# VH-VL binders against DNA-directed RNA polymerase V subunit 5C (NRPE5C): the designs that were tried, part 5

Target 1, 233 residues: DNA-directed RNA polymerase V subunit 5C (NRPE5C), of Arabidopsis thaliana (Mouse-ear cress) (q9m1h8)
Amino acid sequence: MEETMAEEGCCENVESTFDDGTNCISKTEDTGGIESKRFYLARTTAFEMLRDRGYEVNEAELSLTLSEFRSVFGEKPELERLRICVPLRSDPKKKILVVFMGTEPITVKSVRALHIQISNNVGLHAMILVLQSKMNHFAQKALTTFPFTVETFPIEDLLVNITKHIQQPKIEILNKEEKEQLLRKHALEDKQLPYLQEKDSFVRYYGLKKKQVVKITYSKEPVGDFVTYRCII

## First folded at step 4 (VH-VL; framework fv_ecleralimab)

Design a40 (from a1 with light chain D52E)
Fold by ESMFold2-Fast, scan of step 4:
Structure a40 (fold): chain C 233 residues (1-233), chain A 121 residues (1-121), chain B 107 residues (1-107)
Amino acid sequence: as target 1 above (233 residues)
Amino acid sequence: EVQLVESGGGLVKPGGSLRLSCAASGFTFSNAWMHWVRQAPGKGLEWVGRIKSKTDGGTTDYAAPVKGRFTISRDDSKNTLYLQMNSLKTEDTAVYYCAREWELLYAFDIWGQGTLVTVSS
Amino acid sequence: SYELTQPLSVSVALGQTARITCSGDNIGSKSVHWYQQKPGQAPVLVIYYDSERPSGIPERFSGSNSGNTATLTISRAQAGDEADYYCQVWDSSSDHVFGGGTKLTVL
């Protein structure tokens, strides 16, 4: 990625603008700061991810521009203001919280502080931590003390939405009834389906859990739709 | 937080009928697949039957020993599961548990405390 | 008519590892769930889908499932682990099937 950035580093009009005098109007450098752009991209991807996972997301959040983001949060956004809390569409009593963590190493003390901060948030059924620093083994174990699943994403993993690639297959999570009908129809046990690993980028994006089954639809011309099923291991 | 509370157990004569209730709280009952599991005194667990959520068809399935005699139903407005037991036999004597299968296909993650049904003359 | 077979009892010394087996024809193709039941109490799910732990279940509890035998492993056994343990599977012809149960004695 730094090699790609280095290749792009040449300013097209640099010689002309510098040589023409002191009144250079062209700005190729982002004066608003890398920090706010990084949070903007990660937060936008997080909202898209939550929408795709079946959460109720405000369309205004998905269409927010970088300039609008900076007008609301500033060049150095306050982490607590970046938090996202949205309900599940199928069951509004269930909410997910996305917490943006700072650059400080995350310790057991950090996790305990988070328990206190969210203690009054009724209806939480899942949480996502967006990380800017490494989490040690003890902090990772402390995440299991929450009564719901806590996922972590390095902020770098949220700077681009991988599902927006042109030729990506359509991925649908089967519900309980659909999974049972699939197994009965084909006289299969769930362990006889082909698998996708937990570390797969799409598995992480959709927050898929072990033993869930996904329907993958490939739409390539001139071949029509081709459907496959995968069990998460 | 998540809780299942059973009631309706008691002493009944062979050939009699009894209806058990299971009151659910702390979760969205209407989305849950619900089961009845029984345990005869000093014996192991035995599956009795299940009812799926209405959105998944609301269908019922029963273990062979109770099929045709027992009926499972639900009232989502009251968050309550029912087991109607007819033509009771001495072999039906057991503690009856209601159990939830909402998120985990084929696993029972939440159980009630159980209610004792004694079929005796 | 699918059947699961468990030993009637298993004994383990404090701090040692207990292994409780659950045998069934081609059980390795099925997902196995394990329940702990203490006297006078309702069963508690301790392992689901062969090896997954519900929230609140200690890492001392683990599971495996291969071929014709599934195993519940309880490492560093404690007095509080003393209970009856049941395995359970779903079968297309028999629906939900429980093993006969294993009494674990710690001492």
Scores: ipSAE 0.232, ipTM 0.658, lowest interface PAE 3.8, mean pLDDT 84

Design a41 (from a1 with light chain S51D)
Fold by ESMFold2-Fast, scan of step 4:
Structure a41 (fold): chain C 233 residues (1-233), chain A 121 residues (1-121), chain B 107 residues (1-107)
Amino acid sequence: as target 1 above (233 residues)
Amino acid sequence: EVQLVESGGGLVKPGGSLRLSCAASGFTFSNAWMHWVRQAPGKGLEWVGRIKSKTDGGTTDYAAPVKGRFTISRDDSKNTLYLQMNSLKTEDTAVYYCAREWELLYAFDIWGQGTLVTVSS
Amino acid sequence: SYELTQPLSVSVALGQTARITCSGDNIGSKSVHWYQQKPGQAPVLVIYYDDDRPSGIPERFSGSNSGNTATLTISRAQAGDEADYYCQVWDSSSDHVFGGGTKLTVL
């Protein structure tokens, strides 16, 4: 219950330095169905995202071709079969579940059905819902009844991996001790750190939460590493 | 479900010693930074000290008025936090609260009900 | 050492808005947390990080923090809001610092 509590941080508006320009390059036409291609792209991006967040992802899932995907899931994939459940590399007892939702409006009853479906899944510490429909206010509020953080992504946000073909920095979330040491060392208060918006595509991709302080390391050959810190708001 | 329960308070003479316990339940105690906060009768809240999780080094920090006299420790196998109070002064008379620090916030999200320590002759 | 100053008491009529201030040097650069304490009870976190509410805290409770003053605002005051209210910050030199507390009376 403690690990699902909301956290919020500091303290300045910062323009994202990350490029979204991969959108035009990865679009190729094929002779197959649009629906299966859409699920294929979103699921592949989800696996890449989870790998980048520190989860243990099977390389076979990352290298799966569209043709192979269609041979396994068909032209009209069954939603339950698309689900992803993988453990955190640093703590295999902690797992994340990715659920693909249908096109029907998501209601409080839909959320309660999810509670029942996951009741036997021990070790879940986070969940992601991939949406093809909007959630009303009541359904959104019902997501707070889960004992862990539930993130939502419109499926459109997963059709292209915004980090592909761009070298991404190493992201590390600071623990409480590291945050305290940083603040003491630089004589900074929480509100003096630069921040990234929760709605930023980079923040959402890595699943960063409000109030977390992250260490961002850019690798530069031959100069070496450049380190910066951000607080999420 | 999440609960903290203090015990061990009582009457003690100046110069005496007393050990407080805080039993935790409903959360992963070993991952939590734990604090003691006190409140003198009719007065405000005053931070006493903290102990970090074992994974974060298990180190302790104390407020100036108690430094050198009080020691905070933890037993993760028993989900219990301790406060050893030595060389007690009348100014140490207070209700002592066990509190959990909310991760990354420096705020106290869960508090025990408190245990009264009275230092009097 | 860092110090936070609160008024000793604030009165509010039932249904009206109460404002409790917490003053500190450049407090707007710090994150302010607020606690409610009723007689004989432990404190309860009601606002964290200036203006956010924990689960279960009514939306009547809100906060702000800028310059040298942070404020806890309780709109549509109810009899059950009578309590002592404490502000708190973390300071790199003084660690955890509490204000002296404000007694809110609902008339």
Scores: ipSAE 0.000, ipTM 0.417, lowest interface PAE 18.4, mean pLDDT 81

Design a42 (from a1 with heavy chain T59K)
Fold by ESMFold2-Fast, scan of step 4:
Structure a42 (fold): chain C 233 residues (1-233), chain A 121 residues (1-121), chain B 107 residues (1-107)
Amino acid sequence: as target 1 above (233 residues)
Amino acid sequence: EVQLVESGGGLVKPGGSLRLSCAASGFTFSNAWMHWVRQAPGKGLEWVGRIKSKTDGGKTDYAAPVKGRFTISRDDSKNTLYLQMNSLKTEDTAVYYCAREWELLYAFDIWGQGTLVTVSS
Amino acid sequence: SYELTQPLSVSVALGQTARITCSGDNIGSKSVHWYQQKPGQAPVLVIYYDSDRPSGIPERFSGSNSGNTATLTISRAQAGDEADYYCQVWDSSSDHVFGGGTKLTVL
């Protein structure tokens, strides 16, 4: 099972699939570049992540094929055109922006340029930067100058949707009232609950914040549901 | 621009009543948990009470020194928070701040400039 | 009623590190928030959830919380840091509680 270049000097790939064993079948030759495939996978995962976080995403974006993506964005997509801006379902005045960064080092100047580019985007309440290079220390500090939370994801983290390949318990974020009632009912402080780390892949996927409490429901035959609570730290 | 602006402060005699207002702008007021915090001249901050968002049931809670005398209410159509103060005592003399607990649990991320209430004969 | 205790005043030399403490029974189990108040102005949130900074607050401001003591640390103190500082927690029985405040003087 190998992806191979089909033409010398060209980034043409042949896609393969398993047929319920060790054998693989070559799909129709794809004349597109490796670059467009990476952006396609990352952007698709980003839309799925935003949908799962409660944002309003177009079903057409979730069902877009690689060939359709290449028809719209080309073999070498322009980064500006890849951007995603969608509203929160529960509050359409709040929007999130996903920005795909290039391969050049990200500097304070890059962050300042981004401030200028988003100055006309009313209602922006969060931003995600998809990185193809490391940010220097000064650029990382400059992200704190935005009036909202800015998350970063290496593009490699978005090439596969981890939630599609793992059996997941049901995860519910408690609102402020639910958290307060839970703590009062059991005479607890939030730090007395078991915890999940901020670095946890599921915490990052759902964009969970420090000090939020999540209710996790496991379904198990014959016992049925098992409920536990975790505080993010 | 997120802003809170208090008004309604002034001089009142012991046993009197006064109503403070706090005008909110730049955020979805109806979803915010709102608080009143006071500060006596030259003294520290003291929590007065709160009102939860409409979504979370709109319940009010009060600090022991004001319970039964003060009432917190809100008018989401006008983006305004109120503090009705009855049976005022000289110990109630303070600058009264309104504060938002919108997205940060138990922390006050936005404060008004305050309005002075003086209870004196 | 739950109670928080702060020193009345703390002095720090320009460019040095100031530490302001906030003591309370098992305060390490609670999330501590810190406010800066300059004369004639409203309080400003400078640290929340023990150690996180709001946008616009310099990295010189940091916090910690364990056992019975929470600490606000201001490194490389500047004249503009002169202010009153208040700690604050939520308690399941007492609701919102503020410390008495600490006056920071930058010498």
Scores: ipSAE 0.341, ipTM 0.708, lowest interface PAE 2.7, mean pLDDT 85

Design a43 (from a1 with heavy chain T59Y)
Fold by ESMFold2-Fast, scan of step 4:
Structure a43 (fold): chain C 233 residues (1-233), chain A 121 residues (1-121), chain B 107 residues (1-107)
Amino acid sequence: as target 1 above (233 residues)
Amino acid sequence: EVQLVESGGGLVKPGGSLRLSCAASGFTFSNAWMHWVRQAPGKGLEWVGRIKSKTDGGYTDYAAPVKGRFTISRDDSKNTLYLQMNSLKTEDTAVYYCAREWELLYAFDIWGQGTLVTVSS
Amino acid sequence: SYELTQPLSVSVALGQTARITCSGDNIGSKSVHWYQQKPGQAPVLVIYYDSDRPSGIPERFSGSNSGNTATLTISRAQAGDEADYYCQVWDSSSDHVFGGGTKLTVL
């Protein structure tokens, strides 16, 4: 399914997103302008992603323009000011934190510093790290020391919202009951559903966990709807 | 921190009844699918039954040996899981654990310390 | 009803690799979970979905599942690994099923 969506995207738009390619004259001189645009795009995508995952997101954040972003955060935004902390709509006591990391390599010490920084954040139940640098294996393993799920996204992966492509299929995440009903109805075992890889862009966008099931509905007028199910591996 | 604490175990005669409780803390109990698992002295783990979250229908399922005799219920306002055991038999003698299945489908990620039920004449 | 079979006991020398098997008909089609239980204590989840580790479980613990046999592997065995180990699956007809348990002795 990522292959279908990717084919409908324009490659020139990706270049413009990364390098401000439509404005060739400014891209080597205005390093700060490029940096603020990159943070703006990634942060906007992050808010859209959190909204789609069921978090309470302020509409003003979703409609923020690049010009408005630069007025608030400047040409070289301070990383800690970019952080997002929003509650889950179904349970406001549960919050998610999005942390924008710097360009220096992320180490076990970086993860330990993050533990200290969030120690007073009551109700935190999930965290996303937006990366601009490589995270070594030891740092990745240190993320398991948090009492909740920590996801990472290279900043490049957030510069475009993959769900905005033409002919977007309808994606519904099945709850545990719906998954069990599906398996019993068709006499299937846990691993007998067709699967999507954890690396798939849609899987990462919705923050789907291993073994969750999604119902994908493709619509093509006037042919009608086509339904498939996928289990995350 | 997440915690489950069982209570209500004790000595009971064959044919008698007992009600076990499991007090939950440190997580949103109302979203969790809750299970009872037992372990006879010196023996292995045996699944007893479960109750789903109210959002998922609040349905209950039971292992064949206890079906018709045991009833699982929950009180989300008190963060408490219950196991009502009727028509107890000597073979029901075991440590009874409550366990959570909340975020890990089919796996039990949090367990209580257990409560001993002894069925003896 | 669906059944899981484990060896009654396995012995491993300190620092060596222990392998505990869990056999079931077409168990490779199911996700296998593993629990560690020390005397007088509640079980602790050590492996879920065949090979994933919960937070706090050392890398020495790993799992695999294929065909009719799932395996829990404990590398560089330590005295503190001595415990009973149980495999567990969900089956569409039998619900939740545990293996009989394996006593691991570290010599």
Scores: ipSAE 0.337, ipTM 0.729, lowest interface PAE 3.1, mean pLDDT 85

Design a44 (from a1 with heavy chain T55Y)
Fold by ESMFold2-Fast, scan of step 4:
Structure a44 (fold): chain C 233 residues (1-233), chain A 121 residues (1-121), chain B 107 residues (1-107)
Amino acid sequence: as target 1 above (233 residues)
Amino acid sequence: EVQLVESGGGLVKPGGSLRLSCAASGFTFSNAWMHWVRQAPGKGLEWVGRIKSKYDGGTTDYAAPVKGRFTISRDDSKNTLYLQMNSLKTEDTAVYYCAREWELLYAFDIWGQGTLVTVSS
Amino acid sequence: SYELTQPLSVSVALGQTARITCSGDNIGSKSVHWYQQKPGQAPVLVIYYDSDRPSGIPERFSGSNSGNTATLTISRAQAGDEADYYCQVWDSSSDHVFGGGTKLTVL
C-alpha cells in the first residue's frame, strides 16, 4: 500500500507549478518490484543532492540504472546496504551518512540504536535519515543528541529530483564575503533581504542553514535570466 | 577550549608605536574573521578594525579614528592576530580586546581578556 | 556615520524586570547583538540576532527589535546581572557600531 501509493502519489505531490514532472512520472511504467524502484529513485536523488551540496560522489552511482540497482541490491534491498557515506570535497575529513529507515514507527529507542550503529564512523559531521514512517515528537527531540546536524526526508520527497525540472531555478549558496558584498553593493541591511522558510523544499534539498543567503537564477524566455536573493529564516 | 590571549600592551609616549598580539587556540583560526575592539578607561566599547580570513580575501577595515595609523595583520601558521599602532595619541589610551566574529552572525562570540595601552608623556 | 544610543543607567529592583533600550535609525532592519561586561572582565555575548541566546545564557535574558528601538529585557533580575550592557550592529557603511553602554544597577 505504501509503495504503490507512493509511486502513484508522486504526480500529485510535485510542488512545482511546471507540468513536465507530472507527465514524466505518470508515463513511467515498471512491474519489476515497487520496493526496489522506490529505493532506487530515492537513493539516486540522494546521491544527486549530495553531489549538489559539494560531496564527492562516484559518477557510477549517479548513472546506475534500475536494472543494475536490482542486480546489486535485489527486489527487497537490505536497508543497511543502501546507506551512503561520502566525504565533503573541500574537506575529506568531514563525511555525511544517509540512513534508510524501515516502515516501523521511529521512536527514541530507534534513535538510540542509531547512536550505537554509527559510533565507529570516524569523521561523520552530518546525517540524513530517509523516512518511511512517522517519527514521534520524542524521537524528533532525540535527534538533537547527535553532535552534528541530522536532517530527515520522507522517502516520497526523494522519489523525484526537484532540481531536474527544466524551469527549476539554479541555486548558489553565498559565502560570508559574498553576502557582505551584496549588502554593501545594494545598501541593504541584514534583514532587508527576502526570506525563505527552513521547511521550503529547495532549502531542505541543499541543507541550507538559518541566515545563509542564496542566489536564485530563473531561466525564462523571452525575459531571460532573473536573479533574486533570499535569506534563510 | 576556545581562547584568545592578548599581549604587548604598555606605556608609550605620544607619537610612539606599539605592536599588540593575540594568540588564538581551540578553533580553526585561519577561517575566522578577527577584530580589535578597544575601551578607554571608564568609557564604552569602540570597534577598531578587522581582518577577514584569507579564504575571504584577507582584507582589512578600520574605524575612522585609527585609519592610516593602525595596521591589522594575521599569521595563520602561528594562529596569531596583530595590531600595529603608529603615531599614537593620548586618546588611543584604552584596553584593547581581540575578538572573533561568529560565522554568518556578525556578532563577537569570543573575546580575549584585553591588554592595556597607555599613551602619556 | 551610524549611531546607537543607550541610556547611561537603568535601575531595577531584585526580582523585577529590567529593560535596556538601544535606539538607531531604522534599527529594526538590522540584527542587534547584546553584550554584558562586568568590572575588570571582558564582554560576554548574551543575545545575538535580536532575540537568540548563546548556550549558557539564562532564559531570563530576551531581546526584541522593531522600528527605531531594540530592547534587552532581563526578567527576574539577580544581583549578578549588575553590569554594563552594550548593543551592537553591523552597518553596510559604518561596519561594526556599539552603543554607548548602559550601567544596570540591581537594588
Scores: ipSAE 0.420, ipTM 0.784, lowest interface PAE 2.6, mean pLDDT 85

Design a46 (from a2 with heavy chain K52R)
Fold by ESMFold2-Fast, scan of step 4:
Structure a46 (fold): chain C 233 residues (1-233), chain A 121 residues (1-121), chain B 107 residues (1-107)
Amino acid sequence: as target 1 above (233 residues)
Amino acid sequence: EVQLVESGGGLVKPGGSLRLSCAASGFTFSNAWMHWVRQAPGKGLEWVGRIRSKTDGGTTDYAAPVKGRFTISRDDSKNTLYLQMNSLKTEDTAVYYCTTEWELLYAFDIWGQGTLVTVSS
Amino acid sequence: SYELTQPLSVSVALGQTARITCSGDNIGSKSVHWYQQKPGQAPVLVIYYDSDRPSGIPERFSGSNSGNTATLTISRAQAGDEADYYCQVWDSSSDHVFGGGTKLTVL
């Protein structure tokens, strides 16, 4: 169908702001670099996830602000500097490494490079790769050559901590004027906004009409407002 | 019944002025975005301009050929749309339709019968 | 400015299927609306949002839109379908844009 979503829809999914043809919408509304904010959000979520899995994480990392992150890592963070390595609380000899991958396709050569890079890390028991690109089948199989379990997460899965369901994002229905201004300001065509299906539970819950646009604002302190848009099919 | 009725058309000399009116009934006019669309004799449809509802800011937009010469306004208390046409040119000769985006964004779902404006020397 | 191109005329035999095209750069990314206009009458919306029908429009009218071409399809054509047909889109730069119109003749 022509109305099929290009991207899997969810009110907690914010990657369309940074990774699809509508990324200019939220880019205009953010101060500072989009790239650094994306890495900041993903890295913070990774630390929270590791803490919740029983790893010992530094409180300073959990309370790091966006401005402090940018002062340390800059507007275009170096991937190797973003890496996380923390021990299990119950067994400090067992460590986990989180590696942020670049935007280039991940190949078997990339996996070989990782083997070389981690050869000096004693006590690794697990590894997580944060992906910004697809892995070919040979690279996927090559992950089994590590002597421990390697998990992968698309970076978009780490932009929001799903376990913090207690707080709802702010949902606003744009009026016709606001929708038209949004499309004109960013030179977008009618069908270039990410879509939510009418049958979606969120859409049904709020009684949204076909062709309306919702503005979803995430206000996770201290990051401030992070905005994404969805058009109802 | 939903209805739009245009009036005010007629013959005018180049450089002259005319004011068209469109009376709306049978729907909630105050919530509707209102448009003027014209059609020269034997030619196709051409969008002229719009005025948004007051809820959506009450702002106006115009097609390039009429910008600076035409003004669109509305009176929600009278359910009436207006088109003030100044500095008329022979190429403005057309049937002028009043139409609306009632509940279909970007589509014109209700149309008036039209009123003929002839600009001739 | 954005432009929509329609054929000047299309002929169809009674009971056959007529197809009227509307071409525009990447028109598949836009929602297309279709209007029917009979002599001396105002236009009537017959298809909106590419393929949806207003109440009162028979199911013989259908639409599609992909790539650079949108199509209005009128199946089982009747004498009363003879009219001019206009496609229309909203464009962020050009606002509302109409095609030049297609005269449908039912033979």
Scores: ipSAE 0.047, ipTM 0.562, lowest interface PAE 6.3, mean pLDDT 82

Design a47 (from a1 with heavy chain W33Y)
Fold by ESMFold2-Fast, scan of step 4:
Structure a47 (fold): chain C 233 residues (1-233), chain A 121 residues (1-121), chain B 107 residues (1-107)
Amino acid sequence: as target 1 above (233 residues)
Amino acid sequence: EVQLVESGGGLVKPGGSLRLSCAASGFTFSNAYMHWVRQAPGKGLEWVGRIKSKTDGGTTDYAAPVKGRFTISRDDSKNTLYLQMNSLKTEDTAVYYCAREWELLYAFDIWGQGTLVTVSS
Amino acid sequence: SYELTQPLSVSVALGQTARITCSGDNIGSKSVHWYQQKPGQAPVLVIYYDSDRPSGIPERFSGSNSGNTATLTISRAQAGDEADYYCQVWDSSSDHVFGGGTKLTVL
């Protein structure tokens, strides 16, 4: 077994694929309220992400300006008011909840409190926690006690929508049948496809699950379009 | 709460026919890929065949030993899976399980209790 | 046509580690799932995707898969682990394939 330090060294290559996005935001001067702007940017990106994942999102939320956001939520928004709960377009009985967490450390007690808060929310099939502090090991493990997948995003990761960069490839998620047809057609097994890791920014953005296959289309002049497939590991 | 219950097993002569049913409850049956798996007395598990969800085309696939003799079908309005067995042979004697394929996996996460089919003269 | 081979039986002493193998041509390219079956009962999924555990399955159960052999490892064996164990894969030509099963005896 390797030491923790040696294992952490292997994670050095997990650099942000879009550093320019962070730099762009950091150059913006906000005289009124840095924190309200942070929530505004993260919430807008969350709505865009949910729309791209197939959830029913109100156009008004996608077009909300910073000044309109501050008019509705104030300079110091209440975390509970920032929450997002929207249904899946293909199956309105399935809903996703986005919870904005405070700056206090997130513990097992915090996770238990969330269980109580959502106990009456019928139809929840997924949850996203937007974090402003690191979650300890025990709290992360406690997230597995929910009957659905719980994803976490540091708020910093939602300040820019990575899919809005001008050279983003088109990403399509294959359903189970499309994956099987692809594998049978080319006499492949799923581990013979190139991989994308769970840490990849696109994998996280689209909420892709282990063993799903994505079709990635790159459009570059003068080369033209080319297609590749990736299996999530 | 999630449950599969097989029925229809019994004694049948070689060359005969039998239809098995599997009643599903506690999950959205129409979205599930469903399978039949059998086990001869004192022997191992053997995959029989499957049917995809109607959304994914509702197509069927069969193991070589049963292809052409067995037919799998489903009735989503009744949450029921069927296995029509024709031209039965003594080697088809087994407990027949219905099983659900788990979401994006090719694994079976929910199994019924099984129903015994005995093919003998 | 695709086949998985398991040993017929494996014995392990109480508290020791049992290893059950599943051999198949290039099985490392496939995702292996493992099932536990006790007498008179339906199978129970204990490992999926080579090494992942369903909720409720003890940490003592682990798996690996590389080359031509997948392995189910049961650490600190308990009397209640006595059962038949089956590996299973999906193959692009043969669909779903089970191994022949291994009877684990806990001494």
Scores: ipSAE 0.398, ipTM 0.769, lowest interface PAE 2.8, mean pLDDT 85

